# VH-VL binders against q9umr5: the designs that were tried, part 159

Target 1, 268 residues: q9umr5
Amino acid sequence: SYKPVIVVHGLFDSSYSFRHLLEYINETHPGTVVTVLDLFDGRESLRPLWEQVQGFREAVVPIMAKAPQGVHLICYSQGGLVCRALLSVMDDHNVDSFISLSSPQMGQYGDTDYLKWLFPTSMRSNLYRICYSPWGQEFSICNYWHDPHHDDLYLNASSFLALINGERDHPNATVWRKNFLRVGHLVLIGGPDDGVITPWQSSFFGFYDANETVLEMEEQLVYLRDSFGLKTLLARGAIVRCPMAGISHTAWHSNRTLYETCIEPWLS
Short names: E, the ipSAE of ESMFold2; O, the ipSAE of OpenDDE; V2, 0.75 times the mean of E and O plus 0.25 times the DockQ between their complexes.

## First folded at step 5 (VH-VL)

Design pe30 (framework fv_nofazinlimab; at its last look DockQ between E and O 0.02; V2 from the best seeds 0.00; counts 0 for: pae E 6.5 > 2, placed apart)
Fold by ESMFold2, look of step 6:
Structure pe30 (fold): chain C 268 residues (1-268), chain A 122 residues (1-122), chain B 112 residues (1-112)
Amino acid sequence: as target 1 above (268 residues)
Amino acid sequence: QVQLVQSGAEVKKPGSSVKVSCKASGGTFDSYAISWVRQAPGQGLEYLGYIIPIFGTANYNEKFKGRVTITADKSTSTAYMELSSLRSEDTAVYYCARDEYYPSSFRGMDVWGQGTMVTVSS
Amino acid sequence: DVVMTQSPLSLPVTLGQPASISCRSSQSLVYSDGNTYLYWFQQRPGQSPRRLIYKVSNRDSGVPDRFSGSGSGTDFTLKISRVEAEDVGVYYCMQGDHWPYTFGQGTKLEIK
């Protein structure tokens, strides 16, 4: 029998977006119980990420309790950050595969049409003035904004990403690392033609240095210090990297080849 | 379904002010922008500015040099455009329009109000 | 401000025949995210404007497939493959790339 699958959607998204993914799972792994969490839909996805983590935690507890053998998470875009935080704050999670589907795991530093809409006179070079303020941190997109040219402001002001990455000292760091390390597999999915995640390597824990040169996961301080367990997971063989070109940001959950290559093998 | 309903026509003297309302129904008022566009009789469209109510801040076309003020009242889901120091060239139909974002289909100004005629005559 | 120039300003057409409207911008409309924020609106007599096309070539819901948009950089075109009586009105291009957003002068489409 197959473990239950829990799906967490992304920014400006809803449960309907995953209808094709549900179809693929039903066809290849019949009998799998799949729950697409219908929380923080559409514009509600702009609520602070810690608020979203708390709401999703409340929703997953009964599902995990009914499945003592474990569950899988498929978490898309912003949802992958919610899920990573969830794995850190839950000392009782039973997640086997955490599938991060084009998620900005090391943050975002790119002009996009949603940023043009939300902050209409701002560009990536000056958005730090909004995002690294207490008011800006009340919006989810600012919770993972990562300006490589203002790293000091990021480290001091980020209420979410700097904490879950272990880039700022906090009293829960050891417990969060221990909790996160209970995951069976971390499956990282993304690609160069995404068009939204900037740099796209953020989906693989890569990110810009101060010169906007992309440093890979193994070159990141959070990996080298093993601040939340990435080095430990890689040493166990628990990190799977599955890049795929030719997929735009909104198409990751509706591509059959991607599902069969990058997702299906991990839905035991 | 989002609908925008504007206040009625106004006749004003040069040097006075006008305030046009735009009441929204449907959608989440706080999370979308309300734009203001005008059209002089027999002429084209001109963009005045917009507000996103959750920020309470507005952006203005500098052509109007501080004469325009755009505000929103979240409790009534209503946006307002006030134009001061009116001149005859301000005679126009004033429209409000919604600027709402959806992933991959960014739709700027997809819903328009019915328009409010403002006539400035001596 | 970015100047948007439409051509022609008046466009008499015979029912069932094609129509083409040109729009040029005074500078590139390619934004730093790689998108081009060029829009087309239709205003029928006595009505509010209606969006037809967003981001150069994407038709809005309920817009007939006889309408198409194309172009890049500074040069853009709206085409109507077969003009119908309901298409009478004024057509505007708009750029949403550089603040303040600006419209073309309008092209009045009439049945001859």
Scores: ipSAE 0.094, ipTM 0.560, lowest interface PAE 6.5, mean pLDDT 89
Fold by ESMFold2-Fast, scan of step 5:
Structure pe30 (fold): chain C 268 residues (1-268), chain A 122 residues (1-122), chain B 112 residues (1-112)
Amino acid sequence: as target 1 above (268 residues)
Amino acid sequence: QVQLVQSGAEVKKPGSSVKVSCKASGGTFDSYAISWVRQAPGQGLEYLGYIIPIFGTANYNEKFKGRVTITADKSTSTAYMELSSLRSEDTAVYYCARDEYYPSSFRGMDVWGQGTMVTVSS
Amino acid sequence: DVVMTQSPLSLPVTLGQPASISCRSSQSLVYSDGNTYLYWFQQRPGQSPRRLIYKVSNRDSGVPDRFSGSGSGTDFTLKISRVEAEDVGVYYCMQGDHWPYTFGQGTKLEIK
């Protein structure tokens, strides 16, 4: 009698990365129907995030329809942003726990080894030239690039993150906020040793100011203005924060202690 | 499924340049990166550089001091490695290899071409 | 550059006996994402290199289970539980963590 669980993977990833997570769920909640969505795998994870949202939406609709008591989402890394948008665009989602597993909820700004491999001649200070172009916005990684030194360009050019965070106006913003607020629990997981998500506090809606000082969620304009419902959710007691040190980016879905502490309690 | 086929052997004079091709078949060309590695006769493997065709970006081992240029032509699913100012020490078999974007194959060269022998002599 | 040191460089082995190759890196190979991008390649005489092991201990599809990789940080080992005639060739470790990517010197495995 456990609610079904839907898993959404991250950048350069596939469903096979979650074999350990599925093992843990089967051990603690036997009989749970777990669906790891096998869409936008590997290189296809670079497709624009709105395209991914559309594809994942089509996949989750029949699963949610078959589970009138509700479903849980576990969304890893970039997948957490897909799930953010999914919860906003779906007028009748029945998600109980949205478990965001080390996802850059306020964006990414860091010279990570992945970015150095993909753009070896670019530094984080220069990537805004590529990402905030129309061409760059056709790639998922640029959809959540958030340069704190070019906030005007981010607000104007971001076709995804600025819109779902309510940092730039959208005709559907009121409906998106209403839809998102139907979620039962927003479980935020992340930690300082992730090594990829920069700043790591982005997983908890914290982010850099113009001086690269991290401001936590409660100091963000999107929280203070309640742009998509974070302040309302926190007041309702619906936001869970579960930071854990010692866990690297690709280990969030395969660490038993992390699962037992941060994930298992929210899989009713 | 993916196969990499390289151009044939070349004999070059010192000071000239050589351009080796690597044609991919099976799978989509933009779904992986292409690395270039060389091996002098009887010696070990040395990494030259890579290209990410989807972004058109390339990176080079600084040892080759700007002599190496790696390019890709998506219309023909072909990567190229051009080495200029050739010396006798550049005599080697040059290999191209595929790097998938998956963590299991990330920067790991899981499929290799047959190699192209480049001999530099006069 | 990260220096990859293999030992032994020459490895004569009797058919059916085990073989072990060591690879040591001058720096830790734990990547920022927590993975260790250490690879093992086999090169048979006259052939292109073939990847056997990725990320320290994972065998590529089609690689016999008699091959295994292990290690962490800076010390890595490739083991062949029972050497067969087809295993003759040169074995290379490689790090994909630090630019530029570097190979060990190679270990030549020959049947006694």
Scores: ipSAE 0.577, ipTM 0.835, lowest interface PAE 2.5, mean pLDDT 92
Fold by OpenDDE, look of step 6:
Structure pe30 (fold): chain C 268 residues (1-268), chain A 122 residues (1-122), chain B 112 residues (1-112)
Amino acid sequence: as target 1 above (268 residues)
Amino acid sequence: QVQLVQSGAEVKKPGSSVKVSCKASGGTFDSYAISWVRQAPGQGLEYLGYIIPIFGTANYNEKFKGRVTITADKSTSTAYMELSSLRSEDTAVYYCARDEYYPSSFRGMDVWGQGTMVTVSS
Amino acid sequence: DVVMTQSPLSLPVTLGQPASISCRSSQSLVYSDGNTYLYWFQQRPGQSPRRLIYKVSNRDSGVPDRFSGSGSGTDFTLKISRVEAEDVGVYYCMQGDHWPYTFGQGTKLEIK
């Protein structure tokens, strides 16, 4: 039998968004128990990410307990960050494949049409003033806002991304790294035509430097310092990078070709 | 000079709802958060919640068990606080306050409305 | 929730004399950005609250220099060097670090 699949949605999503993915999984892996977690749907997805992590943890623990052979995680967009944090705080998770589906794993710094009302062009350069405060950090979007021009503020004020990245020292950094390294495979999916994740390389742990030049994962301090285990995972062949062009952000979970190429191989 | 002007006094029956408005003049909500605080007669201040209008959602004090709804209309620079299932203990002056984020660093509630008295009685 | 405890709750003061109000938080109010999000508000009779101090010790514009804030971590103080008649009212401390944000009980300053 196939290992159960747990799906975590993204910002403003619900389980309905994954109806095609469920169909694909059922067709290619019949009998797979797929659970799309309907937590923090819609506007509730703006709740602090640590709150979401706790809620999702409560939901996945029973599923994992019933699947001693292991489970697969498919985590879309913002959900990918939730899942990474989840795997960091859980010392007893049994995740075989962690599939990060177009997730801003290295943060977001974008002016996109999809998020234009949250990230207007006039506000992108100034959003740090809101996000890097106790007030702003009560919203999920601010938890992974990564302003490359205000790195000090990010490092000091980010209550989520900077911590799970191990970019800011904290008492749980070593343990979280150990927990995260329990994952069998980290499958990173994204692409240049996403239109939301900015830069799109963030889905592969690439990100802007101070000049807004995109650096790859291997050039990031979190990799070089192996702060949460990326270097270790790569060394043991546990990281899979699956870039795909021609896919918009809202289509990653509903593209058959993408599924067959980037997702299906890791559900066995 | 930024000012917050709130709607007028309200008298409500128990079980009903009240919606108080807070209009900002002399500025835009794009760079602000709007907080709501209430004060029962002769009592202290109680924080209800706040909204960052650009985010479109609010953060609520869980004490109110979902009875509070804070919204904002950026186009009119008006924030709203709705309290449902009113009780006698909800009788209070309700204040809105502004938190400025830009261009200065985050400070807190620097501008307050004049307050709106809400009386809940049978 | 973070509990803010003010003392005293009643503060009778002679005109021209100094006054001091203490505010203690049940948790540290130092945020990861290095700032301490402690505020002081004044509410004169029949008026809306007015912010006097932000981030422990910064006076708002128009606030007389006889008002001063100090403290760190969990212990904070508002001082009035020379109390004037217009200073009558209730003073509140507030923490803006931990959600939900909370106020002290208030200190009622009166003239003897």
Scores: ipSAE 0.074, ipTM 0.664, lowest interface PAE 2.8, mean pLDDT 92
ESMFold2 (binder alone), look of step 6: mean pLDDT 89; pTM 0.924

Design pe31 (framework fv_nofazinlimab)
Fold by ESMFold2-Fast, scan of step 5:
Structure pe31 (fold): chain C 268 residues (1-268), chain A 123 residues (1-123), chain B 112 residues (1-112)
Amino acid sequence: as target 1 above (268 residues)
Amino acid sequence: QVQLVQSGAEVKKPGSSVKVSCKASGGTFSDYAISWVRQAPGQGLEYLGYIIPIFGTANYNEKFKGRVTITADKSTSTAYMELSSLRSEDTAVYYCAREYGPWSRYTEYFQHWGQGTMVTVSS
Amino acid sequence: DVVMTQSPLSLPVTLGQPASISCRSSQSLVYSDGNTYLYWFQQRPGQSPRRLIYKVSNRDSGVPDRFSGSGSGTDFTLKISRVEAEDVGVYYCMQGTHWPYTFGQGTKLEIK
């Protein structure tokens, strides 16, 4: 029988977005128990990410307990960051494959269609004024806003991403690293035509330097210092990178070719 | 059930301002954007702008930029549309509507409308 | 701005007969997420607009199955398979893909 699959949605999203993904899984791995978590749907996805992590943790504990052979996580967009934190805070997770579907692993910095809709009078250059305030950090989108021109503010104000990436010290960092390293496979998916995640290489732990030149994962301090285990996972052969062109942000969970190439092989 | 209830009809002089309210009930006020649309007597629909209450951000159709201001009061679950420098051409029924954004649920874009507020601009 | 063009503007129909309204956009309405944000609204005299169809072809709850939407890209159609007396009103198409959102000029459906 196949390991259970837990799905975590993204910003302003819900379980309804994954109906095609569920069809694909049922076709290729019939009998798989798939649980799409209906927590923090729609507007509630704006709640602080640590609050979301607590709620999702409570929901995944009984699922993992019923599957001693292990589970798989499929985590979309913002949901990938929730899953990053779950793997770190849970001393007893039994996750085999963590499949991160176009998630801003190093943060977000871009004027996209969605950002222009949310902040029509704001430019990406000015959003740091809102996001790096105490008020701004009460919203999930600001928890992973990473302005490369105000990196000092990001490091001091980010209540979530800077901590889970080990970019700022935390008392639990050593335990979080140990817990994260128990994951079987870290499957990173994303692509240049996403149109929302900026830079798109953030899905692969790449990010802008101060000149907005993208530096890949292996050039990041978090990797070089092995802050939460990326270098160790790569050395173990546990990181899978699956970039695909031609896929827009809302199509990652509904493209059959993407599913067959990047997701299906990791669902045991 | 979600309902949008608008303020009553108004008669204004040219050059004055009007402020129309839209009170939301039945759902969380901050879950969606509130849009404003107008309709002159016997004419079609024209989009004015929207506000996203959770962020306090508003955007306006360029045709009305500088004359229209859309605000929200979360404590009373009420959105407001204020139009200044009124002309006779601004005589219309003004509607508020809840809209679907690219991040919202697929089925709720402009599904709920207020009853409309008639604004008459005459000398 | 995206121009939405409806035809016909006036549609007299015999009770029980089918009716068809065309809507064309000046540019593609496919959004970056792959969805097409084309809507159809009905407005009866003295009432607020009522949404009938969302995303080209999806019928709202409570809307009779004699209403159907179809189309893609820039060419869209609203069909009523059997017109009833209660269908009298003005029908508008709307695009929500490009800012600012724009409406067609409206089609007045009348029973003859």
Scores: ipSAE 0.008, ipTM 0.491, lowest interface PAE 8.4, mean pLDDT 88

Design pe32 (framework fv_nofazinlimab)
Fold by ESMFold2-Fast, scan of step 5:
Structure pe32 (fold): chain C 268 residues (1-268), chain A 123 residues (1-123), chain B 112 residues (1-112)
Amino acid sequence: as target 1 above (268 residues)
Amino acid sequence: QVQLVQSGAEVKKPGSSVKVSCKASGGTFSSYAISWVRQAPGQGLEYLGYIIPIFGTANYNEKFKGRVTITADKSTSTAYMELSSLRSEDTAVYYCAREYGPSFRYTEYFQHWGQGTMVTVSS
Amino acid sequence: DVVMTQSPLSLPVTLGQPASISCRSSQSLVYSDGNTYLYWFQQRPGQSPRRLIYKVSNRDSGVPDRFSGSGSGTDFTLKISRVEAEDVGVYYCMQGTHWPYTFGQGTKLEIK
C-alpha cells in the first residue's frame, strides 16, 4: 500500500521520458499508482509557469483527494518549479515527499542546448533584455531566468521565481509559506555533470553572486530570512540533499543507481 | 532613438487582404516587441496583437485570431501586419508601437508609435 | 476581456484650471508580479498616441510635471494641475495586465 506518485515533466518533455522511472518504481514498489501528467507537453512547456501551475493543480486535486494518506511528487527540471508553486498555492495539499530532479530552484543562468535551439546564437549575456519584460514573462524559460549581473531587474520583473522564492514581496507570501511547510520531505537531486542547469547548485538552492561565485543555500537571503520555509524545513530535518556526479540532464529519470540512492528511499 | 515608419494608405475591397509594414530604425530591432493597434475614424483604440522578433513569436487578440497574421523580417528591421477577409468595420488607422526595449524596467513600453496607416475597406 | 471605463468622455476646461480624468477597470490590474500595468496616452488631433504615464504614476521623460497619475487596483486618475492650450486632445487609459490589452473609450479635452 504505497502512496501514489505524481510525475511532472520538464521543458520540451512529455510522459514518454519517464518510462524507465516507471519501470524502477514498479520493480521496487509494486502496486504503486504512478500518474505522469500529460499536460504542457513539448512546445506547450514554453507556456507561462503560472498557467502551467493552474493546469497541473486541476489535474492533481482528484489524485490527492483519493489518497488521504498522502502522495509523492517527482518533478523534473522545469517541472520542479511547477511543483514548488503547487505546494505554495494549494491550501490543502497532502504531499509527503517532494522529489526535485535537477530543477533550477534559484533560477538558470547559462547557455545550454535548449537555449541554443530557441536562440541559435549565445544569448546568456543579453537574454535579460527580453526575459525581464511582461511579454518575456509569458515564456516559461524567462520565468526562472536569473541573471546575477542584473539582479535588480530579476527582482522587479520576475513574475514567477522571485515571488515563489520570497525574494520579492507578495500579498500571498505568508499563506504560500504556510502551505509549503506542510510538505513531509524536500528531496533535492542534482549534480555537476548535468550540463544544462547552470549553476548546477541551483538544484540545491545555491546560486551565483555578482562575480559568478556560487553561494550555497545557507548563504542565500531567502534561506536566512526563511522567506518560504527552507530554514524551518532544514531545522525539522525535512530537507534531503542527494548530489550525484556522472549524470547528464536527460538521464536523471533513467539512471538506476540514482533511483535506488536518491528516489526509492522516499517513496513510502 | 528607435523610429517606426509605416507604409502608405491603402484602399481595399471587402473579402480581400491588406498587409501593412512598420520599419524600425535607429535601434536594435530584434530586442523590441512590435505591437499593432487600430483606430476606426472618430473611435477609440483597439489592440490587435504583437510580435517578438527575437523569439519569432506572435500573439493575437482572440477577436482577430484567424484573420490577423503578424510577421517580422529581421534583415530589413520590418514588422508586418496582415489582415484577411476584410469587412467595412476594418476601416481604420493601423498603428505599430514598440512594446518593450533594452530597458526592461517597464520604462519603454508603448513609448514609440508609428505615424499610422489608413486602411479603407469599401465596396 | 477587461472593460476600461473612462469618465467624463467630454471635458471642456478653462485655460489654467485643473482637469481630472477617471479610469475604472472591470477587474484588478495588479499582475502576478505585483506590478500594475496601467498606462495613460494623449492623442492630439491628427497625431499618433503619445505615452504620458506608465505603471499608474510614472511620468515619461519630456512630459510636463503638471501631469500626474494615481490609483490602485481598479480605480485610476489622470490629473492635469493647470491646463494649457497644447493639452487639447483625446486621453486614453490602457491596461496591460490581462490579455488582451484594452483601452478606455477616450476623454476629449477641449478648451471652453
Scores: ipSAE 0.007, ipTM 0.431, lowest interface PAE 10.1, mean pLDDT 87

Design pe33 (framework fv_nofazinlimab)
Fold by ESMFold2-Fast, scan of step 5:
Structure pe33 (fold): chain C 268 residues (1-268), chain A 123 residues (1-123), chain B 112 residues (1-112)
Amino acid sequence: as target 1 above (268 residues)
Amino acid sequence: QVQLVQSGAEVKKPGSSVKVSCKASGGTFSDYAISWVRQAPGQGLEYLGYIIPIFGTANYNEKFKGRVTITADKSTSTAYMELSSLRSEDTAVYYCARYSDYGFGPRYYFDYWGQGTMVTVSS
Amino acid sequence: DVVMTQSPLSLPVTLGQPASISCRSSQSLVYSDGNTYLYWFQQRPGQSPRRLIYKVSNRDSGVPDRFSGSGSGTDFTLKISRVEAEDVGVYYCMQGTHWPYTFGQGTKLEIK
C-alpha cells in the first residue's frame, strides 16, 4: 500500500490550490491518504516561520505516528522552508520522501512583481533595511530574504533561514543535522520560468554571490561544511534534482507532466 | 463577513480638498488592504490607488499622483482617501474596496465594496 | 496603460436567453507567476459593483452557476447561460496584472 502524503502550502495559499495534485495522486497511487494542512492560510502565512513550524509540527505528529512505514512530504514554495525546519526539529520524524516544489531553500532576492505589489516604493536593493530589522523578522517573507550585497546583515539578523542552513551557529545545530539526515530522499524541483523564486536555483540550494553570479549547491559553504547534511545526503544518493523549464510559480502543483516526471516516482 | 462603511456625501467648491473615510468591520483590519475606485455619473470605473496597512505602503495611479493621499488608522480600522485641488471633473461616487483577501492571496481584488460616497464639486 | 475593450457596449437580451460579453486587453494579462488576473464585476442600478469572477474563470461564492468566465492571454468572455431579470446592470472587466489597474468601458445588459 502507499505511504501517506502530507502537503504544506506556500505564501497566501490554502488547500484548494492542490486540487489537481490530489487528482494526480489518486490516479497513479489509488488509496493514498493525502492530508493537505489547512494551517497558516492566507494572511497567517505571513506569521514568523518558527511560529508556523510549531503549528505544523503539532499537526504532523499524529499523522506520522499512525504511519510506522513512513510518510511523504510535498511542500510548496515557502512551505518547503517550513518542511526543512520540521525535519530538523523533530527527533522522531519518519519522512521517506521530502518533495520540495520550487522553494527558496537558500533564500529570495528578486525585484519581482510580487515585491513591487507589496512594497511599491521598495527595490530589492532596499528591502534589507526593512527585513533585517526586528520588526521585519516578524514576517515570514523577511525570514528568508537573502540579500547577497548585505550578507553580513543577513547572517546577523536572519532569525530563521541562516539558522536552519547552518550559516550562523545555533546550540541545536548538531541535533538538527542528525534529525534532517533521517530523511529518505530529498527531491528538489524548480525551474527557470518560475517567475517568482529568484534566483530560481535557490530551489536547488544554489544562490547569488556578491556579483549576482549563481553558485550551485556544491560550491556553497553550507554544502562544503556539511552544516546540516547536504553533502552526506548527496554522497548517500538521497538527493534528487528535477529541474523543468516552462513552468510558472503557481503551476508546479497542477502540471501533469511535472507530476509524472518529478513527483510520482517518489510516492512509494 | 467583512463590511466596509463609508462617510456621507460631500459638496465641495473647486480648488478645495475632500477626505472620504472607509471603516472596516469583520476580521482584523491589518489582515487586508484597501483600494479606492471612482465612478463619474453615467461613466465607467477608474482606479485611484491602494494602501496595505500591515506594511504602511500606498501606491497611486500616476494620473492622480500629487493630488491623492491614501492613509489608514489601525486603531479605528479606517482607511482614508484625500483628493486635493478639486475640479468639476472630480464629481463622482468614490468607492473603497478590499484590495485583497489574504485568504485568496494577493491580486484577488475587490471582493467587498463600500456603499460609495458621492462627492460633488460645484460652485 | 493597458487598454481594456469590451463589446458590445449595449446588450439587449430576451429573458431566459443566453448573453455573452467580450473583453480584450492591449497586452497579455499573464502575470509573472503564471496566473491571469482578469476579473468580472456586475453593477446593478444604484448599487456598488459586485465581483462575479476572479482569475478568468473562478466564480465567487454566492454567484449563480449560470455565470461563467473563459479566455486566455488577451481575449476573455463572460457568459450568462439564462438571463434573469435581476441580471440587469452594467458589467465590467478589469485587469490586475499591469499597474495601473484598468477597467473595460462597461456593457449595459437590458431586458428587451
Scores: ipSAE 0.310, ipTM 0.731, lowest interface PAE 4.7, mean pLDDT 90

Design pe34 (framework fv_nofazinlimab)
Fold by ESMFold2-Fast, scan of step 5:
Structure pe34 (fold): chain C 268 residues (1-268), chain A 123 residues (1-123), chain B 112 residues (1-112)
Amino acid sequence: as target 1 above (268 residues)
Amino acid sequence: QVQLVQSGAEVKKPGSSVKVSCKASGGTFSSYAISWVRQAPGQGLEYLGYIIPIFGTANYNEKFKGRVTITADKSTSTAYMELSSLRSEDTAVYYCARYSDYGSWPRYYFDYWGQGTMVTVSS
Amino acid sequence: DVVMTQSPLSLPVTLGQPASISCRSSQSLVYSDGNTYLYWFQQRPGQSPRRLIYKVSNRDSGVPDRFSGSGSGTDFTLKISRVEAEDVGVYYCMQGTHWPYTFGQGTKLEIK
């Protein structure tokens, strides 16, 4: 009688990337119903995150309805932000463990091959000019671009991350916080050798200040103000931090030691 | 100012296909997504589908899937809607409309419409 | 598909008097971003639809103040505070929250 598991992929990704994860779950929790959502694959992962949230929401509703005892979410990379928003917008979700695999929870400020594909002449220092335009905010990558040198633009232009983090006001903020707080466990996974998520501590709600010095979760205004419930969850004992060195960005869902240490304990 | 200009009226036989064009001017075509909506004489509006040139994607209302194809030519800033296996009940005015403008914040939907193209299917 | 139901379908109004059109959806139109993508369109005889209202209550540029939209969730209203002769036409509500996008059946506004 294991709770069903719902998996949400990342940028330029698809359900196929999780074949090893499914093998591990089947070995340790035989009979678990695992659904890897095959929406917004490949280029469609560039669509605005709010659009992706709506599509994934429609897909998870019937799965949650069939499991009144609860479900677990495993959300990889960009998918972790989709799951953050799902937990906030769904006033009836029954998620027990939300397992975030190397997701840029406080945003991204680093050059990647994906950014070069979309914006080939840009560097991280000048991507704010594109991402914080109305046109840029129609791309998922720009929805969580967090330039620490232009925090005023991030706060004013971010259509997604600043809102779900409570960094900018939104009329639904109180309801979003209430909904998010219903989660049983928030399991944060990431590490220094990821190579894509920059800073890697973003996976643990840490982020750069204006001098590019990383401040950890407990020093962030979103935590101190308890904007969406991080302080409340931590006080409740519901936040699990599981950092692991030696794992590259595309290997989080295919490393057995990582699975046994950080994921397996939270699937029951 | 954004303008959408559609091709002229068409008279088609049952079983044939029709291809209606919608030329966009003003602004950047790659920033637009174009929708297609139809209206039978004396009837209401019915949504057919859209194309998003920047993502290379089109999506269709299931009711028309298999008969409707929406395409775009970036070099001429023109979107096309082709409807096959025409029946008399496909007689309608077909409109293109701007679905979204990725250059505008907040996003606007359906803010500019073409003048319409009358397609008549004679039995 | 989301069903959009308008009432009344025929609306005869005396010049200078107020008019009100209701639109109800078969499910909530609140999108995941917290916005409600409910639109009102005016179609004058022989013309293309013209958007009057977007996101429930926001008036398009050039639309007179006498037009207002209100509502939430599944129940929405378009009001014209003082009807003028140029307002004759068919009014449609539309939802852009759930795919496929759907329209109400239309309300024909006529002068008595």
Scores: ipSAE 0.006, ipTM 0.455, lowest interface PAE 11.0, mean pLDDT 87

